# VH-VL binders against Cytochrome b561, DM13 and DOMON domain-containing protein At5g54830, part 19

Target 1, 109 residues: Cytochrome b561, DM13 and DOMON domain-containing protein At5g54830, of Arabidopsis thaliana (Mouse-ear cress) (q9ffu6r31to139)
Amino acid sequence: SSLIGHESEFKMLQHQLRGVFTVVDDCSFRVSRFDMLSGSEVHWWGAMSSDFDNMTNDGFVISDQKLNQTFKNSSFIVRLLGNVTWDKLGVVSVWDLPTASDFGHVLLS
Key: E = the ipSAE of ESMFold2; O = the ipSAE of OpenDDE; V2 = 0.75 times the mean of E and O plus 0.25 times the DockQ between their complexes.

## First folded at step 14 (VH-VL; framework fv_ciduvectamig_arm2)

Design P2 (from N6 with heavy chain S31K A35S, light chain E96S; at its last look DockQ between E and O 0.55; V2 from the best seeds 0.00; counts 0 for: chain humanness VH .558 < .561, pae E 8.9 > 2)
Fold by ESMFold2, look of step 14:
Structure P2 (fold): chain C 109 residues (1-109), chain A 121 residues (1-121), chain B 110 residues (1-110)
Amino acid sequence: as target 1 above (109 residues)
Amino acid sequence: QVQLQQSGPRLVRPSQTLSLTCAISGDSVSKNSASWSWIRQSPSRGLEWLGYTYYRSKWYNRYAVSVKSRITVNPDTSRNQFTLQLNSVTPEDTALYYCARGTRYWAFDYWGQGTLVTVSS
Amino acid sequence: QSALTQPASVSGSPGQSITISCTGTSSDVGDYNYVSWYQQHPDKAPKVLLYYVSNQPSGVSSRFSGSKSGNTASLTISGLQAEDQADYHCSSYTSSQTLVFGGGTKLTVL
C-alpha cells in the first residue's frame, strides 16, 4: 500500500490519548510513546471519515486487540483483521464502543 | 418529532414489583446513537438515574449500584418501547418516574411526562 | 459512585451573572467530559441546557455557558432574567458507565 511508512501523531480528544502511529506493512501498524487512560470496551476502529455519524454508523473494528487498560509510554505492533485493508481506511480511531466515543484518531490522508 | 409516552400503575404495594412502560414515537429503541433511561425524582433524593438500555451492535444494559440487584430495563423492539421493572419495592421507592432518551453525549434530550408512583400499603 | 455536589441555592438580580458548581470524583467527573446541565421549572420535566461540558443544544441561549476544571464543572448564567428562576441539575456519565446527578441548585432571581 502507498501508505506504508505513513507517520502521524494521534489527535487527542479524551482519555489522555497520545502517541505516534506508523503504518508498517499491508496488515499492521505501530504505535509509539502511547498514552491512554483506560476505557470500558476500547477498540481499534476504522472509518472513511472522522465525522461522528460516519464513525458511529459506518465504522468497524480493525483489530482484535482490545485496549482495556491504561497505557503509559508504550510501544507495540497492532495487526489488522484479515478482512481489513488500508484502502478501506481514512481514519484510525481509539474507540470506546459502549459510549460511541472517539478518544483520539489519526487521519490517513 | 420524538415523543415518549409513559404508562403504568401509580400505586404499588410494598414487596411488589413496580413496572412502567415508555412508548417511543418518532425514533427507534434500537437507534445506534441513542440510549434509553429511567430516572426518578423525589424531594429528598433529587434526580436519580436508575438504568439504561441501548443498542450498539449488541444490547448493553447498566444499572445504578443502589438498585442493581432489583432492577431490569428491557427494550421491546416489536412495540418500540422500553420497560422498567423494580422488584421488592419499599416506601423509599416512592418518586416521580421519568423515562428519557440519551444522546451520544449522554445528555437527556427527550423526557416522558412523568409518572408519580406511590409505594404504600 | 458518589453524588455530585452542587450548592443548595444561589441568588442573583436581573442582569447579573451567577455560577453553579458541580463537583465529583475523578471517576464521576474528571476522567470524562460527559457533563450535562438541566433547567427544571416547577412541575415540569428537566430540559437540557448544556452537554459535553459546554455545548449548547439548538434553541438554548448563549447566556448559558459551561466549563470544567479538574473534578468540578460549572454552569454560568449571564444576563440573569426572571424566567431563569428554576432548579438546575448537573449530570455526568462516569468512567464506570453509569450516570449520576447532582443534588440540584435552586436559583432565585431577586
Scores: ipSAE 0.007, ipTM 0.668, lowest interface PAE 8.9, mean pLDDT 89
Fold by OpenDDE, look of step 14:
Structure P2 (fold): chain C 109 residues (1-109), chain A 121 residues (1-121), chain B 110 residues (1-110)
Amino acid sequence: as target 1 above (109 residues)
Amino acid sequence: QVQLQQSGPRLVRPSQTLSLTCAISGDSVSKNSASWSWIRQSPSRGLEWLGYTYYRSKWYNRYAVSVKSRITVNPDTSRNQFTLQLNSVTPEDTALYYCARGTRYWAFDYWGQGTLVTVSS
Amino acid sequence: QSALTQPASVSGSPGQSITISCTGTSSDVGDYNYVSWYQQHPDKAPKVLLYYVSNQPSGVSSRFSGSKSGNTASLTISGLQAEDQADYHCSSYTSSQTLVFGGGTKLTVL
C-alpha cells in the first residue's frame, strides 16, 4: 500500500484523545503517545469519510482490539481484521459505539 | 422543529405504577445521534435524571441507581415515542416529570412540556 | 450517583461577571467532558446553555462561557442582565454510563 510509512497525529475531538498514527504494513498500524479517557464500548473504527452520517451508517470495526480503558502515553501495534484493507478506509477513528462518538481520528485521504 | 409531547395520568395512588408517554415529532426515536431520557424535578431533590433509552444498532438502557429497581424506559418505534414506567410509587415520587432528547454530547436540547405527577391516597 | 455540588445561590449587579461552580468526582466531571449547563426560568423547562464544558448551542449568548479544572466545572456569565435571573443547573455523564445533575443555583440580579 502507498500508505505504508504514513504518519499523522490524531485529531482530538473528545476524551482528551491524543496520539500518533503510523501505518506499519498492509495489515497493521502503530499508535504511540496515545492518551484517552475511558468511554463505554470503544473500538477502532473505519469509514470512507469523517462526517457523522457516514461514520454512523457506513462505519465498521477494523480491529478486534477493544479500547475499554484509560490510556496514558501508551504505544502498541494494532492489527486490522482480515477483511479490512487500507483502500477501504478514508478515516480511522477511536469510536465509542453506544454514544456514537468520535473521540478522535486520522484522515488517510 | 423537534417537539416532545407528554401524556399520562397526573394522579397515582401509592404502590401503583406511574406511566407516562413522550411522543416525538420532527425526529426519530431510533436516531443514532440521540438519546431519550426521563427527568424529574422537585423542590427537595432538584433535577433528577431517571433513565434513558437509545438505539445504536441495538437498544441501550440505563437507569439511575435511585429508581433502577422500579423503572422501565421503553421505546416504541411504531408510534415514534418512548415511555416511562415507575412501579411501587410513594409520595417521594411526586414531581414534575420531563422527557428530553439527549445529543451526542449528553446534553438535553429538547424537552417535553412537563407533567406534574402527584402520588397521593 | 450523588448530585453534583453547586452553590445554592449567587447574586450580582447588572454588568458584573459571576461564576457558578459545579463540583463532582473523578467518576463524572473529572473523567469526562460531557458537562452541560442549563438555564431555567420559573414555570419553564430547562434550556441548554453549554455542552461539552464550553461549547455554545446556536442562539445562546456569548456572555455564557464554561470551563473545567479537575473535578469542578464552572459557568461564567459576563455582562450580567436582569433577564439572567434564573436557576442554573449543571449535569455530567458518569463512568456508570448515567447522567447526574447538580443541586441547582439560584441567580439573583440585584
Scores: ipSAE 0.018, ipTM 0.729, lowest interface PAE 5.6, mean pLDDT 92
ESMFold2 (binder alone), look of step 14: mean pLDDT 93; pTM 0.950

Design P3 (from N6 with heavy chain S57Y; at its last look DockQ between E and O 0.33; V2 from the best seeds 0.00; counts 0 for: pae E 6.2 > 2)
Fold by OpenDDE, look of step 14:
Structure P3 (fold): chain C 109 residues (1-109), chain A 121 residues (1-121), chain B 110 residues (1-110)
Amino acid sequence: as target 1 above (109 residues)
Amino acid sequence: QVQLQQSGPRLVRPSQTLSLTCAISGDSVSSNSAAWSWIRQSPSRGLEWLGYTYYRYKWYNRYAVSVKSRITVNPDTSRNQFTLQLNSVTPEDTALYYCARGTRYWAFDYWGQGTLVTVSS
Amino acid sequence: QSALTQPASVSGSPGQSITISCTGTSSDVGDYNYVSWYQQHPDKAPKVLLYYVSNQPSGVSSRFSGSKSGNTASLTISGLQAEDQADYHCSSYTSEQTLVFGGGTKLTVL
């Protein structure tokens, strides 16, 4: 993927979300300096655009990692689900399902 | 144009169950952008949030600690309404009860007309 | 969870600016920006004035503004008018995924 090596900071929207997003390879990305206040049921979320309607109606879980805790300056690798590829993602978001809330995201396109 | 219409008994005996219904128009109880809450108000306790129900791919419920053991908030998709059940009431449960729509920012933008419920023998 | 702390009453003269505080804890106002303010006239349901600390819904006067610092949120009413006389309530989302209201503040316009 042409996205390999791509690095950007998360746009903070809620829950004091901060961090750096880095595409590592075709099926994983790294998150560093990651801060987030806990939500209800928080997931790595993917969609083609960051608008609320698209995020809610057409978004999907992109990793089996659950973000169900508070993070403080954390760093880790996130692996995409087997059926998820970078070409299907315009946005990677920290998404809280119960509140349908975008805590923060990176734009890939 | 969202409207909430409350209904239910205004007098409940101690130890009985307080039951109220909130009928929704102009929105859906299954809306993915709304939370449906019950709130009560009294001179002694002010405004008190009791609980909510909402749909986000599945149904979620949360209740205030003060009433958690006695309260149930249920959606009714067939009638586009949601209900409040408060068991084992006491005179302390006497209050003006509101149903309200919560937004994704947890603000309540639409309210029912309110129902004064008196708990008395 | 305990109610948020508001002053019982505040007063001001027409044209003045007044501020109402809403103090919570790190588990509600401190950690989350889901703070709302409501205006309530006698025999009426509360009306939302601000959401997410400082955002105004459509139709709400720009005279109402909000801020937050630490565990305290504040509602400021500028250019006080007689119709502003009402009760004002704050609310916050909590770490337990619940909501909590303040005790309410009675505003008197002198």
Scores: ipSAE 0.020, ipTM 0.713, lowest interface PAE 5.2, mean pLDDT 92
Fold by ESMFold2, look of step 14:
Structure P3 (fold): chain C 109 residues (1-109), chain A 121 residues (1-121), chain B 110 residues (1-110)
Amino acid sequence: as target 1 above (109 residues)
Amino acid sequence: QVQLQQSGPRLVRPSQTLSLTCAISGDSVSSNSAAWSWIRQSPSRGLEWLGYTYYRYKWYNRYAVSVKSRITVNPDTSRNQFTLQLNSVTPEDTALYYCARGTRYWAFDYWGQGTLVTVSS
Amino acid sequence: QSALTQPASVSGSPGQSITISCTGTSSDVGDYNYVSWYQQHPDKAPKVLLYYVSNQPSGVSSRFSGSKSGNTASLTISGLQAEDQADYHCSSYTSEQTLVFGGGTKLTVL
């Protein structure tokens, strides 16, 4: 994918979310210097655009890694689920499912 | 403003099903930012959360461990309400029952008026 | 799931400050900031005073403040008034995706 090497900072919206997002390959991204206060049931979430209706109604879980704890200056690799490809994603969000809340996101255009 | 109006019988016999209804005005039972709960209160147990239902991309239900084998919380979008059904009741289920709206912060910001349900033969 | 522990009663004089504790476990109060406090007068439904540990809803007096340390959340009421005499309850979200309440605290204004 032409997105390999894409790097951006998360736009912080809630829960003190900070960090750097980097596309590593067709199946994974890296998160660096990641900070987040815990939510209730937090997932890596994907959608075509960042507007609330699209994220809520047409968004989906993109990784089986759960984010149900507090993170401080953490770095790790996140693997996409097998049915997820970069061309399906305009946005990667840290999303709390029960509250339909965007803690922060990156735009992939 | 949001209002929750409760209805249902106040006397239920042991082994029967307790059924209560909570009608919602000023919000939708399918709101993407709410979870709709039943909570009861008794002198011996204080406030006890029983369960919630909420809609995101589908309906979800969660129940307190103490009642999860006997409880159902059902939404009704056409009437904009949600119900409690508690099966196989005993006198220990006697309590003041509330419905409540849970926010994105899991706070209960609107409560019904309460229904005192007595379980007795 | 687990009841949160609150003192059964607390008292104070008008104008003083009091603090009510709410102790849980790491699986609720410790790990989650979804702690709320409710005031309940006799024959009334509970009314939310604080959410997310320390946030005040619109229309709630700034005399009510909240904090958390470890597995214990605290409600502080400053400038006690006669109308503060009520029951006070805490609640928290849990790791089992459920909600729990404390046992309640009866506040007596002397």
Scores: ipSAE 0.055, ipTM 0.707, lowest interface PAE 6.2, mean pLDDT 90
ESMFold2 (binder alone), look of step 14: mean pLDDT 93; pTM 0.951

Design P4 (from N6 with heavy chain S31R S37N R62D, light chain E96S; at its last fold request DockQ between E and O 0.05; V2 from the best seeds 0.00; counts 0 for: placed apart)
Fold by OpenDDE, fold request of step 18:
Structure P4 (fold): chain C 109 residues (1-109), chain A 121 residues (1-121), chain B 110 residues (1-110)
Amino acid sequence: as target 1 above (109 residues)
Amino acid sequence: QVQLQQSGPRLVRPSQTLSLTCAISGDSVSRNSAAWNWIRQSPSRGLEWLGYTYYRSKWYNDYAVSVKSRITVNPDTSRNQFTLQLNSVTPEDTALYYCARGTRYWAFDYWGQGTLVTVSS
Amino acid sequence: QSALTQPASVSGSPGQSITISCTGTSSDVGDYNYVSWYQQHPDKAPKVLLYYVSNQPSGVSSRFSGSKSGNTASLTISGLQAEDQADYHCSSYTSSQTLVFGGGTKLTVL
């Protein structure tokens, strides 16, 4: 993917979400200096755009990793679910499912 | 072990609909690391990917441009299978049809036994 | 989308090394590493030899190796054996969220 090596900071929206997003390869990304206050059921979320309608209606879970804890200056690799490709992702978000809340996201397009 | 078993008619008349079923065993049609594909092969066109279906919080479907207007690939979670429907067939659709499991790396690691479908009057 | 370009045929003698190319575009082979290679014997379904450019599934001989440069992927078969005579196909994921196969290459072992 042309996104390999892409690096950006999360846009903070809620729960003190911050960190750096880096595309590692075709199926994984790295998160660095990651901070987040715990939510309810928080997932890595993907969508084509960051607008609320798209996020709620067309968004989907992009990783098996659940983010149901508080993070403090954490760094880790996130593996995308199988067959999830970067061309399907305009936005990668930290998304709380029960409240349909975007804690923060990066724009890939 | 994963096994794909194909079924469906081997003879279809022009303008009719080609329908095939691929029954999955040893895996789930809604597995998070698999995609379910239809591929056909003919001497004139070689291997041709037709389309897939897979589930990642929602169902995804994509099709080859060559058949996009006529094709539907549907999952059936209740029977753990997926189907191919190709409408308005012509003799050009005569081919050996395979269903295949796509891995997370988009490689086809398990194949059905193949179904030769002949479109003829 | 057009098929990936493979040579129609290649040949080699036992013990030799041969290479089969698979040329696509910046929207498929050049964009993703989701390139796979398949071996197909007559009246058999294709068998995956390599995935993700150069990775070998379990049970596949180490004689099969893969690489990619730009828009061209390559399959190399070393120590050519008679049983290697078969058709070989490449495939790639595309930026259009589709899959595409090459035209196939017939390998003859002389």
Scores: ipSAE 0.828, ipTM 0.937, lowest interface PAE 0.6, mean pLDDT 96
Fold by ESMFold2, fold request of step 18:
Structure P4 (fold): chain C 109 residues (1-109), chain A 121 residues (1-121), chain B 110 residues (1-110)
Amino acid sequence: as target 1 above (109 residues)
Amino acid sequence: QVQLQQSGPRLVRPSQTLSLTCAISGDSVSRNSAAWNWIRQSPSRGLEWLGYTYYRSKWYNDYAVSVKSRITVNPDTSRNQFTLQLNSVTPEDTALYYCARGTRYWAFDYWGQGTLVTVSS
Amino acid sequence: QSALTQPASVSGSPGQSITISCTGTSSDVGDYNYVSWYQQHPDKAPKVLLYYVSNQPSGVSSRFSGSKSGNTASLTISGLQAEDQADYHCSSYTSSQTLVFGGGTKLTVL
């Protein structure tokens, strides 16, 4: 994918979310220096655009990794679900299901 | 104008199941940005969050630790409502019960009128 | 008592400002900004006045304002009016219990 090597910082919105996002290959990304206060049912979330209606109504889970803990200066690799490809993603968000809320995101275009 | 209308019995005997219904107008129980909560109020404990249900491609729920072993909150999409069932009640479950809509910021912007439930023999 | 500490009662005269405190811990009021305030008149359901510490829902008077410092959130009512006589409750998110409430504060308008 032309996105391999893409790097950006998360836009912080809630839960003190910080970190650096890097596309590693066609099916994974790296998160570095990741900080987040714990939430309730927190997932890696994908959507085509970052507006609240699109993220709420047309967003989807992009990884099986659970994010239901506090993170401090953490680094790790996240694998995309098998049916998820970079061309389906304009946004990668850390998303809390019960509040339908964006803790922070990166834009891929 | 969202409205929440509660119904259910006011008197329940110990060891029975407390069952309440919250009917929603002006919104949908399956709206994917809402969460549907039960909260109770008593002189000894004040306001106490009990649990919720919400729809995000499938139905989810979670419950307060204090009641988790005895509580169920279920949606009914065909009637646009949700229910509280609290099993094995004791007099300590006597309270004014509210349903409420939860927001993105853990706030409750619409509340039912309240149902006083007395648990006694 | 409740997970969040509020004074049991406060009073003020019409036109004055009063403040109601809500004290928690670093794991709720301190670290999170999910503090809400509710007004409850006798025999009525609570009504949200503020959320996210200081945000006002549509239709709530600007006389109600909120802030926090450390582990204590505050509701300030400016220009006190007779209809402000009610109970006031605070709430906060915590990851361990989801939502907790204060014990409530009875406001008397003299």
Scores: ipSAE 0.623, ipTM 0.894, lowest interface PAE 1.8, mean pLDDT 92
ESMFold2, look of step 14: ipSAE 0.431; ipTM 0.852
ESMFold2 (binder alone), look of step 14: mean pLDDT 93; pTM 0.946
OpenDDE, look of step 14: ipSAE 0.751; ipTM 0.920
ESMFold2, look of step 16: ipSAE 0.539; ipTM 0.880
ESMFold2 (binder alone), look of step 16: mean pLDDT 93; pTM 0.950
OpenDDE, look of step 16: ipSAE 0.023; ipTM 0.749
ESMFold2, fold request of step 18: ipSAE 0.460, 0.544; ipTM 0.857, 0.877
ESMFold2 (binder alone), fold request of step 18: mean pLDDT 93, 93, 93; pTM 0.953, 0.952, 0.952
OpenDDE, fold request of step 18: ipSAE 0.646, 0.206; ipTM 0.910, 0.795

Design P5 (from N6 with heavy chain S31R R104Y, light chain E96S; at its last look DockQ between E and O 0.06; V2 from the best seeds 0.00; counts 0 for: pae E 10.7 > 2, placed apart)
Fold by ESMFold2, look of step 14:
Structure P5 (fold): chain C 109 residues (1-109), chain A 121 residues (1-121), chain B 110 residues (1-110)
Amino acid sequence: as target 1 above (109 residues)
Amino acid sequence: QVQLQQSGPRLVRPSQTLSLTCAISGDSVSRNSAAWSWIRQSPSRGLEWLGYTYYRSKWYNRYAVSVKSRITVNPDTSRNQFTLQLNSVTPEDTALYYCARGTYYWAFDYWGQGTLVTVSS
Amino acid sequence: QSALTQPASVSGSPGQSITISCTGTSSDVGDYNYVSWYQQHPDKAPKVLLYYVSNQPSGVSSRFSGSKSGNTASLTISGLQAEDQADYHCSSYTSSQTLVFGGGTKLTVL
């Protein structure tokens, strides 16, 4: 993908979400200096655009990695689920599913 | 845990309005992450989603195209329930009607017991 | 007429694996992954088995698994048991922002 090497900072919206997002290859991204206060049921979430209706109605889980704890200055690799590709994603969000809440996101374009 | 209890008439005359109620226990009808839904089942058409209501800052509705002109789904926060109103019914509306809770994954994880409604003279 | 096509019936013997298909168009099934599967025993309400193609709710046996390829989603039941005899329904949230169901599949355990 032409996105490999793309780097962006998370836009913080809630829960002290901070960090740097980097596309590593066709099936993974890295998160660096990641901070997050815990939520209820938090997922790596993807959608084509960041508007609330699109993220709520047409968004989907992009990784099975659990975000069920507090993170402080953490760095790690996140692997996309097997059928998720970068061309299906305009936004990556840290999403609390029960409250339909965007903790923060990056835009891929 | 969540339970959905249905009530309403089993026989409705053609051209009248079909009204069903779904009472919720163990959850709130105004919970932001839920879409409170009506689904019916008949031998000729199988399961058929009719519509839902959900709350996000205000109430929203979404209805199946096949019934959009005749259907209303109403929340009632004071009674913690939601209703189906289907106007101008015909015998083709005869079916087993379910209420269900929908998730943001568009899965229906809790269902009412079902109400068989017959539309005939 | 259901928007999604399922086989009307399928049969298997105890211990075998069986697969039930659910086919639509790109707009019905292919574009999004909001596919769910439901088991329905006689005179009972449907019970969700899988959501988001392959995710399993708590309390559902790991013998139920799901996949999707192109415009076809599949439910696989491994190690068939007598109590698996039931109707099975697929559903999808479509790119036209509607919910649709398949016509249902009656599974007979021989």
Scores: ipSAE 0.008, ipTM 0.573, lowest interface PAE 10.7, mean pLDDT 86
Fold by OpenDDE, look of step 14:
Structure P5 (fold): chain C 109 residues (1-109), chain A 121 residues (1-121), chain B 110 residues (1-110)
Amino acid sequence: as target 1 above (109 residues)
Amino acid sequence: QVQLQQSGPRLVRPSQTLSLTCAISGDSVSRNSAAWSWIRQSPSRGLEWLGYTYYRSKWYNRYAVSVKSRITVNPDTSRNQFTLQLNSVTPEDTALYYCARGTYYWAFDYWGQGTLVTVSS
Amino acid sequence: QSALTQPASVSGSPGQSITISCTGTSSDVGDYNYVSWYQQHPDKAPKVLLYYVSNQPSGVSSRFSGSKSGNTASLTISGLQAEDQADYHCSSYTSSQTLVFGGGTKLTVL
């Protein structure tokens, strides 16, 4: 993927979310200096665009990692689900499912 | 602005097939987060979910146990609609039938106008 | 699957708070948070009030709130108003990947 090596900071929207997003390879990304106040049911979320309608109606879980805790300056690798590829993602979001809330995201395009 | 428009016969003879169509506007029958459902309502049975169809890389269907052997819910991508077929109807199938859009949280946010279907000889 | 259990009717005076229960089993309400509530006025289609137990769609009054404990979900209407007089229905996702509705509750505002 042409996104390999791509690095950007999360845009903070809620829950004091901060961090750096880095595409590692075709199926994983790294998160560093990651801060987040716990939500309800928080997931790595993907969509083609960051508008609310697309995020809510056409978004999907992109990892089996649950983010149901408070993070403080954390770093880890996140592996994409098997059927998720970078060409399907314009946005990667920290998404709280019950409230349909975007805590923060990175734009890939 | 999502709208669901129902159509179909309002009178069906016993043992025949009840057929209804739900035309979708402002959305796609293939929307990844949607579950397109049929629900009926009667004074004796209240609201009763009958079944849904939805697309998640492929089409899926689920039906209520009460009608599973007689029901078919089919999408039509070319016309952006979905249909209900209920075979071998009896007077117990007399009800107000709704089509509805189910969301990711399995809540129904948009409903058709309803179609009163009477099963009578 | 059998319908969820709701009281047939409830009543309250304007300004009061009332609660409607919705009791299922461990295979629906108890196992999933996919519980929704609907308001239905005469000759109208149901309108979603709450989804995922306690979340409000846009345009729904904050007077409507929801909770769940065990196999029972609850809808609370605070500051009861005359326009709240309607039928209320609960629904739940099931372990069989199906949906089930409650029997419905008629709310009368005295």
Scores: ipSAE 0.023, ipTM 0.730, lowest interface PAE 4.6, mean pLDDT 92
ESMFold2 (binder alone), look of step 14: mean pLDDT 92; pTM 0.936

